# VH-VL binders against b7j9k3: the designs that were tried, part 5

Target 1, 255 residues: b7j9k3
Amino acid sequence: MTTEPGDRAWVLHHYPYGDTSLIVELFTRTQGRLGVLAKGARRARSALARIEAGRPLWVRWLGRGELPVLAQAEELGPFLPLNPLQNLSLFYVNELLLRLTQRRDPFPDLFQVYEETIDALCSEPGEGWYLRRFERRLLENLGWAPDLAHCAECGRSPDAASSEHWLYQAAHGVFCRAHAPDAAVAIEAAALVWLRGAMQTRSMPVWNSSLRRCLEQELLVHLGGRPLESRRLLTAYLRRTQPAMTIQKREEHSE

## First folded at step 1 (VH-VL)

Design p02 (framework fv_pabinafusp)
Fold by ESMFold2-Fast, scan of step 1:
Structure p02 (fold): chain C 255 residues (1-255), chain A 120 residues (1-120), chain B 112 residues (1-112)
Amino acid sequence: as target 1 above (255 residues)
Amino acid sequence: EVQLVQSGAEVKKPGESLKISCKGSGYSFTSYWLGWVRQMPGKGLEWMGDIYPGDSDTTYSEKFKVQVTISADKSISTAYLQWSSLKASDTAMYYCARSEYWDDYAMDYWGQGTLVTVSS
Amino acid sequence: DIVMTQTPLSLSVTPGQPASISCRSSQSLLHSDGKTYLHWYLQKPGQSPQLLIYEVSNRFSGVPDRFSGSGSGTDFTLKISRVEAEDVGVYYCSQSTHVPWTFGQGTKVEIK
C-alpha cells in the first residue's frame, strides 16, 4: 500500500464513526469531495482533534478505497474566528457541496471559487455577492446553468446599461418581457450580465434579492425533497439573537 | 412566478370559530417564513406572527399569541390563521406575506388579503 | 415593542416633483449580526402592501430607480426623485430587527 499524494483541502463536515474516530468530508483541489477516516480523532489529545469545517488544510491519506485513512492534516491558513452568521454562510456553501456533488469528482474551478468565497466571507462579512457567485459557479460546474446571454425565445441579449427587467425561469433560462412565461421571476438585465462575469466582481449591487430568488429556485430543482438544514439554523439563530428586552416581551404578556 | 393566494372573505358572528388560508406557489414553500399581518378598517399594519413550514416553528406577537393559532400544511403548500372564538374587534383585512431570513428579513411577496367581518 | 414614527402623515405632491418621508425608531435597528433590518412598503389604494426597499437602501426587484432609501441607527429616509401618478398610496416603514416586527403609522402620498 502506498501513501496517496497530498492535496490542498477544506473540511466540509465531520461526524462520529465508532467510539473514537471521525469520518471527515473533505473538498480537495485535485480529487474532488473525499471521505476520509480520522482514526482516534475524538480521543483526548489526538493529533487529529482539530479537524473542523472552515479549515484550509494540506492533507495526506492512506489507501485507494472508498474510505481512505487520514494520515496527515496541516493548517495552511490563519484561524477563521467566524461569527454565527459567517458560520451559517459557511455551512450553507458546504451543505450545497455535500448534497449536490459526488465523491472523487474533481472541480478545480469550483475549488478556486470556494476558496475565494471563504476569503470574501471573512473579509466582507454581511455581503451577498460571494454566495451568489458560488451558487452560479456550482450550477455551471455541474452542467445545470441556463444560458443567461440570450432570450430563450428570440435570442436577444440583455444590456447591462438598460433599466429593463428580464424574467428568469429555473431549468429554462431567461426571457425578455415580450416572451416571458408565467412562472418566470423578474430580474434586472445588469444582474444577468453580472452572473455571466461573476468571477471578476467583488461587490453586491442592489439586485441581490432578485439574484438570490432566481438562484435559489434553480438550486431547489436539484435538491429534491429534503430541506437545507443551514436555512433552518439561520432562522433559529436570528430568532435567538433578539435583545433581552424583546425576548422578555415575547415570553411575557404585555399589560 | 411567486404567488400567495388567500381564501375568500368571511362574515361571522361573535363566538364563532374561523380558519383562513394562504396557499404559496412558484417557490419552495418550506424554505421561507410565512407571516400574517392585520389591517383594521382605516388603520395601519400590525404584524401578528409567522411560521416556518419546513419544521412548523412559529413566532407570535405577544398581543396575538392568545387570540390566534398559526399553522401550515407543507404537503399542500398552505398556511393557516385560526380563531377559536371571534370578537367584533377581529374585523379586519388579514394579509399573508412571505419573508426570507437568509439576507433581509423583509416581507417580499404578499397575498391579496382576506376580509373578515365579525358582527351580530 | 419598537415604536416606528413616520413624518409627515400625509403629502400632496405635484407630478414630477420630489417627495421625502422620514422614519424614526424608538431603539437602534442595528442587529447583533451587523445588519439594519429597516424596510419600506407601499400600499396602493385597494391593493396589498408591496416591498419597495429592504435593509435601509436596497431596492426590491422591479422597483423603479426613482425610489431610494438611506439612514442608520434610529433615523431613516425614503426619497422619490420624481413622483408619478402610480406612486399614490400609503408608505410604511417597518423594522424586523426586534420581535415583534413593527410598522410606522403610514404616510399617505397624494397627487395635487
Scores: ipSAE 0.000, ipTM 0.471, lowest interface PAE 13.6, mean pLDDT 82

Design p03 (framework fv_pabinafusp)
Fold by ESMFold2-Fast, scan of step 1:
Structure p03 (fold): chain C 255 residues (1-255), chain A 119 residues (1-119), chain B 112 residues (1-112)
Amino acid sequence: as target 1 above (255 residues)
Amino acid sequence: EVQLVQSGAEVKKPGESLKISCKGSGYSFTSYWLGWVRQMPGKGLEWMGDIYPGDSDTTYSEKFKVQVTISADKSISTAYLQWSSLKASDTAMYYCARWGYDEYYFDYWGQGTLVTVSS
Amino acid sequence: DIVMTQTPLSLSVTPGQPASISCRSSQSLVHSYGNTYLHWYLQKPGQSPQLLIYKVSNRFSGVPDRFSGSGSGTDFTLKISRVEAEDVGVYYCMQSIQLPYTFGQGTKVEIK
């Protein structure tokens, strides 16, 4: 008599399979990423209907193969409607997990960080500190995190009180101004100090964009240099909002 | 090494059609926006429009929307700028330039295509 | 359209002396996310434009530290601490916050 496992999980992605079913990519607490077949999920009134990203689930599956059958899915919390930027951020963290982790490779600490990231994302608009924390924790859990405490050349440490910019190079680490390679990207010393230990703060730092650039470039090394679809969609979204801003400015000055 | 290579100089008469090209190499062509910038002789830079080759999504400057068509063929990593009927006022250097990844600035530029339209 | 106005339109500099170029926008270039979308390009004689500074003050890869950018809102400055012969060309500011994206008229820098 084998006890079938149940687990806490989040939907990362789903796509149609056959006429009425879905294949669902789950991120589970104890089994890592898991692909499951949600049989009949696209039928009207299915018990497995409307399995969506951004929802915490308790799931049970049957079978030990590469594509077990989803037997049960219960919602563990409310589904909150996300604005476009929140939705793009959710897609971003989900895409990172889909591209950089393997199926059935458990990361319980990363699972907790993921839940904290979704919680923060739903409480704040779009981009924020929680994405930088997720990126750093993802790199740490995968064994890829760079040393941010010392210049890779001379060993000097960044001083958060200094206005000195440091330089970051993906796959190589951080450098003081005197030792930086030509390809390195400028970053505030305070950003490096924050990332090493201040990730518990719930505020968006003024250097968030610099930090985002550096961490995304680090992640791209492990993606084989292939950009993320979520970031393309973000760029397209921002471009499409500029005509609306122009219209709004003209309307504000209309007689 | 990121490189944008544009087609050669063109000498045309008013009313003729023209299609110039910009071939990207050294990067994922479908993952970056590519823009076209005009520089009339002795004048400054003027943005014309952009294309995202992955899905052919385009954005045009209102001034150029009816004058030109921007397109791309992702199978050969090439973007195009085309006119159905050239005017003498189209005489200019035309640059293609890549937007930075998830950024709003041009990071790499082609060498330019000189288009001369005269009777 | 956002109008970008550069001053001066031209300047002649003795090698080793500093140079300063101003750029003023007709509207604020600050996005709601806190970034300011003002960038500087250099076009050397007979060459394509090249990126120098993005988002007000960030030097692009390979750009010497004698170049610096500053400013906020509508008023921006590009400074060259010690002009060298290789710095000759036309400098352009650009805004990318609002369609259509627009450039300044350009500032021609020449060596005396």
Scores: ipSAE 0.000, ipTM 0.517, lowest interface PAE 11.9, mean pLDDT 83

Design p04 (framework fv_pabinafusp)
Fold by ESMFold2-Fast, scan of step 1:
Structure p04 (fold): chain C 255 residues (1-255), chain A 122 residues (1-122), chain B 112 residues (1-112)
Amino acid sequence: as target 1 above (255 residues)
Amino acid sequence: EVQLVQSGAEVKKPGESLKISCKGSGYSFTSYWLGWVRQMPGKGLEWMGDIYPGDSDTTYSEKFKVQVTISADKSISTAYLQWSSLKASDTAMYYCAREGFYYGSEWYFDVWGQGTLVTVSS
Amino acid sequence: DIVMTQTPLSLSVTPGQPASISCRSSQSLLHSDGKTYLHWYLQKPGQSPQLLIYEVSNRFSGVPDRFSGSGSGTDFTLKISRVEAEDVGVYYCMQSIQLPYTFGQGTKVEIK
């Protein structure tokens, strides 16, 4: 077996293989997604026992085939203890990569955005701007991003200083008010301008709801209409916890 | 175009069973929750419950939990509201409504059916 | 259950004049995710309800810009800058922060 040079990686998913091993889906900086066999990873004294989602790793593998053997895995940062909502956001980002990208297809820009997204979700209270940024950059890296700078029909550009509403239609792009089809969803012109510059911002915009709707509809087109398990779990979680969170928030605010 | 089309008006006697339908078209039926809303004659809107057709997970308002059953058949993009034994007090307009794209945690009704009028009298 | 109270219950407006409807909730509708789960619907005579405003201030597609929503916490307002004949109907606020979802009792808007 040839020895491959090391790479930075994150665990997207893993599952048991045999009595003591794991098959691990990695997202690597230079090789894209990579499936590896982590021999003996489930043994009590294994050097690979700490391979899990949410930890940055430096990895090295042996072999060039479809399922190389994981030779080394070193932790590059501290443990990221996530609350349930943060874990669901991590699952969402990981699930998008698993379903929409191919093994051995590198996206170094997307890898950087992924790392920034994990960093942001650890410090933010939940669903936020970093997920909108990740969604947009994922679409861009895959060649699926619509042109947000021009009306698909007339070529006019959104003006952030204008209060005019624009409309978004998944798979078709953005439309000024005069040219929007019936299925298009309203979005603020400023939201489109913000999204084009989102790489430089670190705060939740007031248009987050409009952005969520538009970007998630766009992603759903490429998912073949098959919903994400992470989003089903998020919906179930919110339904179960919404009354308790409301009560706690009211109690914490009261004198 | 996204549409919800409901079954036609029903005239029933107390004690009879009834199942009304709501068919979705123009969107991914399994990507949205579908809710049921009652409007008694001359009164306001009351939320009864909803269903996620992807796995048939249901939520009910406590007031309606014993009175009705909500179900869905995703193979034909259709949701149902069912009574085992109707009462005169069930006389109302019943609307189905799509909750917005659930991935964004959008808990509001963006598309409504035309309504099914249920009249229960003898 | 969260109780939603609308004021006024009825409103008669001359065409072109503004209208304002208030909605008050018995508990805060602001979630820890930063979203406020208050929405406005219009039911025109003989028609199904239709979404006007979601999450306090966001206009739904196809809704004219004369409609605007504002507010925070427990107090919310729907404004129509210039009422037109097609705006006649019953307006409802709804909360979806807590199960069961609850609606206000409705505000009837009439011309004349």
Scores: ipSAE 0.000, ipTM 0.525, lowest interface PAE 12.0, mean pLDDT 83

Design p05 (framework fv_pabinafusp)
Fold by ESMFold2-Fast, scan of step 1:
Structure p05 (fold): chain C 255 residues (1-255), chain A 120 residues (1-120), chain B 112 residues (1-112)
Amino acid sequence: as target 1 above (255 residues)
Amino acid sequence: EVQLVQSGAEVKKPGESLKISCKGSGYSFTSYWLGWVRQMPGKGLEWMGDIYPGDYDTTYSEKFKVQVTISADKSISTAYLQWSSLKASDTAMYYCARDYLEGYWSFDYWGQGTLVTVSS
Amino acid sequence: DIVMTQTPLSLSVTPGQPASISCRSSQSLLHSDGKTYLHWYLQKPGQSPQLLIYEVSNRFSGVPDRFSGSGSGTDFTLKISRVEAEDVGVYYCMQSIQLPYTFGQGTKVEIK
């Protein structure tokens, strides 16, 4: 009997199947996304490690079809409980992978960035530089990243020391102020330099909101206008934290 | 590009019903809240309420809760503001605006406005 | 409801000179998340409002660097370093920390 090669993996999504099993969407180092059947995974005494998002696993599967059987799953490290914002950030990252990547399409560099993102997520309040890095690296791995190093019209490069405004247009790239099209979104030159190089400093840049806006517009081009469930839940969570919103929702729910 | 296009100006009599619209394009309509803001002639801005088109969840200012109904149809990326019975005091410019709650909780793009005139 | 008060109500500026508008809230706009939910809008004559500054000091996309916002707690300022003809209109501050969202009464800026 031979088994498929083992791999390091993370759970992106799972749902019940039959009385005791799960169908699991894995993100693996060497195979990309992989759907597997985890037989008996919901039994209290299952031989498989707990199947849930945010846990690193060593996995081995049997079969080469579209839904192989999960033969082995072992925890590779401790799982830290996430606060609501951290959990929503995890769901967001996982949902981007589910929507924008295909099964059996490997991205080993993106896999490494994913692991670094989860690590950073556990150390931050929920929305941070690591999400901008993940978004950029996802676009790069999928061949969708715009050139951030040169004005699309004149070829001039952004200077991080400059206070000059640059403009970002999804699917088209960046423009200096002199060549900015009407549909472009303003962004700091330093933010563009950070995205293409300074990510290694792993800091919370003051222009994080500008970066978020530009990267969201870029990702929306590839999502076909279909909303992300994680973003709906984030919006609902943010509204719930407003005192007046909480009072209004309680009154409306009672009706 | 992000655009919010509102229905045309309306002239109505007190007691009549009215439904005005705001159509979003150039973004994921179901991923942002859409707010309604009133501006009476020569006066400032008043927030009326908003809707999340993804699940049709609504919020209202107490002043407007019984006066209007906010709704949406996500299949055509359109939100609505409706009165069952108009009053002369409803004469105003009505704006729809996209609310970016995931970022800064502020209206970033606005429709061109719908002028509603209610006179006997 | 949070009351937003702007001063002055009108301002006439010589072309190229600076302008400053104040906004005061009846209670602090600082949220427990560390953010301050104060924003500035401009409504040019015959046009819809447009976002200028969000969360006190962040310029919205396409907004020239001559616009700057500052302040904390209950006292906020919008500054225009060099007023141009295209800056004519009514400026509004808004708070979004608490429902209902509330706006200041507006400051009309005119060029002499």
Scores: ipSAE 0.000, ipTM 0.418, lowest interface PAE 14.4, mean pLDDT 82

Design p06 (framework fv_pabinafusp)
Fold by ESMFold2-Fast, scan of step 1:
Structure p06 (fold): chain C 255 residues (1-255), chain A 121 residues (1-121), chain B 112 residues (1-112)
Amino acid sequence: as target 1 above (255 residues)
Amino acid sequence: EVQLVQSGAEVKKPGESLKISCKGSGYSFTSYWLGWVRQMPGKGLEWMGDIYPGDSDTTYSEKFKVQVTISADKSISTAYLQWSSLKASDTAMYYCARSLYDYEEGWFAYWGQGTLVTVSS
Amino acid sequence: DIVMTQTPLSLSVTPGQPASISCRSSQSLLHSDGKTYLHWYLQKPGQSPQLLIYEVSNRFSGVPDRFSGSGSGTDFTLKISRVEAEDVGVYYCMQSIEYPLTFGQGTKVEIK
């Protein structure tokens, strides 16, 4: 029999298939990413019509081939409407998983971090620390995390109590100021220490923008230089609606 | 390694059109604002305008918005500064420069080598 | 437009001596996000400008610690603790709090 036991899962993406069905990309606790066929999900009054990103599901599927059929999907919690920034953050996290992980490659630790990230996104709107933690944990789970504990040239360690700046170079690691290459990006020593211990942290760092720059550049190395659609949309949104995120533009409304 | 490579020096007559270029490499071209800065011979730096290549949104200095057009072609990671009709007073070094922070408007961390434009009889 | 005024216009410095450049803005450069958008650039002879200090006091990648920036509101200072031969050039302050972005007129540093 080709019936699999149930699993906890989240919807990363879905797209139409045939006249009434969806192909759904799931992120599951025990099987990693899994593509499933949700038969009749686009029909009016379908039991599967509520399959959407941002809601925890218990799922069961039939078949062990590349595209098993979704047999059951039970909602494990409420889905609250998200504001545009929350939706873009969810899209970003989901897009990273879709582009950087393989189907049927389980990461139970990353699955837990994903759930914590969605919870923080819903309960602490406007805070970016959970995205930085997710990015770091994603890199760790994929075996791509750089050594942030030592200067790549001299082996010195960043001091969390220091306000000194270090330099980060994607794919190469970190450098103290004395040994930094010209192309590296500045980052606070405390930020490097925070990144190494971030798994138990629940606070918004004041150096969040520095962390964002460094981690996104590291992820870009593994994306083959192809930009994320979620980041294009985030940029468009922020430039139109968030004066605090951009320089005030006096020519913004000139023809 | 972030690099901005500008087109070569130009010698033009008043009234001629001109389009100079700035090619970015070593980073996500569509994720950073790119600006143009003029330096007249022996003078200081003047910001002319900037562009976000991801959607081609532009911001101009009031002084320059009638004089020049800023554009970008993201398929070849290249930004442009264009004049429809040059004046002798356009004689200057023109720099392109990239913002420090991705996705945010800012100031310039990485600079091209400059394009010298000479406009004379 | 925000006007940026630098003093002095030129400095002639003996190697190893300190140098100080002042920059005054016509209005506050403090943004609602809590950051102050004042930056310092160096243009060495025959070269493109290069970023030295951003957001008042942060040294850019590769910039020696003899360079330091300080100030708040409308008054800012760039200090070089011990001027070296490679520090010769024109120094510019720049504001990015609002458009249009504006530079100071520049301070030329020469070795005596």
Scores: ipSAE 0.000, ipTM 0.450, lowest interface PAE 11.6, mean pLDDT 82

Design p07 (framework fv_pabinafusp)
Fold by ESMFold2-Fast, scan of step 1:
Structure p07 (fold): chain C 255 residues (1-255), chain A 124 residues (1-124), chain B 112 residues (1-112)
Amino acid sequence: as target 1 above (255 residues)
Amino acid sequence: EVQLVQSGAEVKKPGESLKISCKGSGYSFTSYWLGWVRQMPGKGLEWMGDIYPGDSDTTYSEKFKVQVTISADKSISTAYLQWSSLKASDTAMYYCARQTDFWEYSSGYAMDYWGQGTLVTVSS
Amino acid sequence: DIVMTQTPLSLSVTPGQPASISCRSSQSLLHSDGKTYLHWYLQKPGQSPQLLIYEVSNRFSGVPDRFSGSGSGTDFTLKISRVEAEDVGVYYCMQSIQLPYTFGQGTKVEIK
């Protein structure tokens, strides 16, 4: 092979290493997640592009060990400053990838969805549809999506034109009302058609709460006992921005 | 199905202690605030306070902060409301309710699911 | 505390006719994030409250389209286009922009 190890990538996370370097968790098109050492990245006038979440990069690395050295990092597109809520959405998407995917496990379809999600996050602030789509596509790529086209007990199919509510149980699928387990949660038939990918809409006011509930339960099955840190940071941020007397934990402020 | 199941009705005398419970199921218990709401007989709704079970952070309405303690045990998805010394004026229906987060298209801390209520009667 | 005031306090409606409930807050419910933290609940006789409308105008899951919310700043309205028997109960508005969260005093809706 004469092809250099290089790829399109996004930064999921980074932390300081030594006096001037960073260890970076990359999400790459062809290699999946990859940890790299960005030597001298924190030096003034580093040759490497800025290593920050939300910035598309072309990267090249050297070495075949657990922590190859980042040899080249070039910006591939525009960078838009994000407001705090947009940054928390980005952190949420990145946290899902960090917790639910493995290093060196490529998902090229998921990589494309990630890029589309970041674009929508920057271009369409305040809409939740792209987070729902990312969650759906993540579950599909990881093989966790249940059959949403048929009732798991009787085989009946949801009709998007119907106002009928169905019931969803994480890891088990969907049920018509007559056959639903006690733990199942209500969801509109149209939401199931959307979740299956058979209908696309970016405005879902009626069923968005049901979608959030079902997707949250599905993700929870695979997240173990540790809650999502992005949810904790969001609630801490909102508590700090509201004028109220409250007991806050010591670590919720910036210092 | 998202459910909040509260403990049964209580009949107590003034000065007694009481701890009532609210068990969540069908959702990530540690990812939502859980609020407590009082409704005195024939009166409207009063927000008492809330707890984030993931880290046990609590908020109280000034009116209630010396009267009650809110706590949670995330290992059993259960929140609690406790009095050290009940008064006759504590006679009321007490509801727990899930408070939504403020994610895109969230309900902005609206209380989307409610428990069935716990009737507390305090009489001499 | 933010004071929430509802009018009317009671309303008798013939089935199939519209109903309108107003809610006024003592200060603006618009947050710097662009959202307005005003919600509507229904408490049917002998039952727990249930969420109808969140953030002014968004119907909660399963809420019939005959319910609609509108308003901005300090003045808000809940409308029922055609009142049905199952709509009887006490309606409450609530603000969640500032702690403590506060409810209106309630509007009782009855069928004539």
Scores: ipSAE 0.011, ipTM 0.528, lowest interface PAE 9.3, mean pLDDT 82

Design p08 (framework fv_pabinafusp)
Fold by ESMFold2-Fast, scan of step 1:
Structure p08 (fold): chain C 255 residues (1-255), chain A 121 residues (1-121), chain B 112 residues (1-112)
Amino acid sequence: as target 1 above (255 residues)
Amino acid sequence: EVQLVQSGAEVKKPGESLKISCKGSGYSFTDYWLGWVRQMPGKGLEWMGDIYPGDSDTTYSEKFKVQVTISADKSISTAYLQWSSLKASDTAMYYCARGVYEFGDYPFDYWGQGTLVTVSS
Amino acid sequence: DIVMTQTPLSLSVTPGQPASISCRSSQSLLHSDGKTYLHWYLQKPGQSPQLLIYEVSNRFSGVPDRFSGSGSGTDFTLKISRVEAEDVGVYYCMQSIQLPYTFGQGTKVEIK
């Protein structure tokens, strides 16, 4: 209904600006990431005071420059009280978007995947498949996804029915056993087929730890080796609340 | 200045109980894990366990969890390592060391001077 | 438990000459947060261990730039570009990715 401009959006991050305002990082359906100035948002009775991550918004802003003014924000869904692990997963997804995408670079397909990921995070909090899907789709939308359908050396395809282990190397792709480089990580052929989307299951049998490791190495290539704050906080949270568990064992649990 | 000060050397007989201490100063004692490390004469370093003084949460190495108890009194910024019944094999230098900050990641950045425990008969 | 293996067990160095110590872990020390949880400690004779290098290559406060760490995954190296008399002691690598924390067996560095 809005004439100029309005959009469906999610809050990725916000931080104080001036005495009473916020700068809000939005992920919008049609405009990509957008930074907006929410004037007076930190005042106790501000109409903008309840802008929060993890909730869908309809927003309207004024000005088309680098930092337009947020004119309207309406909540499109209920507040979802998230447990600490769900909050860390949300922070992780948001942090990937903040670190790897540019403002004003639209990704409508990725926007849909983001919404589906938040929905699945709330509906299936113990599962990890939706984070692996988000990671894969993010890499695809940015043009960084390796070809998982063919051995990078010989062109042979992984067989989902096979128990054969293939090798994964970040930035280079996948290799059958005969052509694996020394630095490759072992992964089952069926996991590669699942990740590619050829098996349309919304659950992940036994590959979450292996796929997480492969995808995280891939993402780290594009982060310049700089760690994600969300992953550091996850490690610290698990260390403090379950210190008897190993970090590697904790990492193997789905977020 | 961050400092960990340990109690003095102990000479004990097998079967006796013992409690040694490590007092932290120059930092927020309740925001860092505090670990205990054993060094047997002429040997290397072995991590025994640690405590988060803010809530007294403890972690032990499997090898040590039946042998010792780790505790802390946050009101006096002091952690303790305790044996109910000492053995000759407990003869070693025992170090306390500051672990990770709640959201930090530098393990064992500052160490106490060590407490020598000698158990003989 | 992660096993940490150091080589050599001891080395004698002429002052001003370089020294290198290797450390190998039984599994990768790279965490999903992008950090590699390998650290180096120095224990001088009669003293407590001191943190020298954390997370593979970062020098702790006050550590001279003649000390450098490198490596990835399971293979790590500590290098001293010009060994000085004050560098005598036992060097330990340590992993903190997995409980229990484990140390290498130590490398004794002595002056010739």
Scores: ipSAE 0.000, ipTM 0.404, lowest interface PAE 15.2, mean pLDDT 81

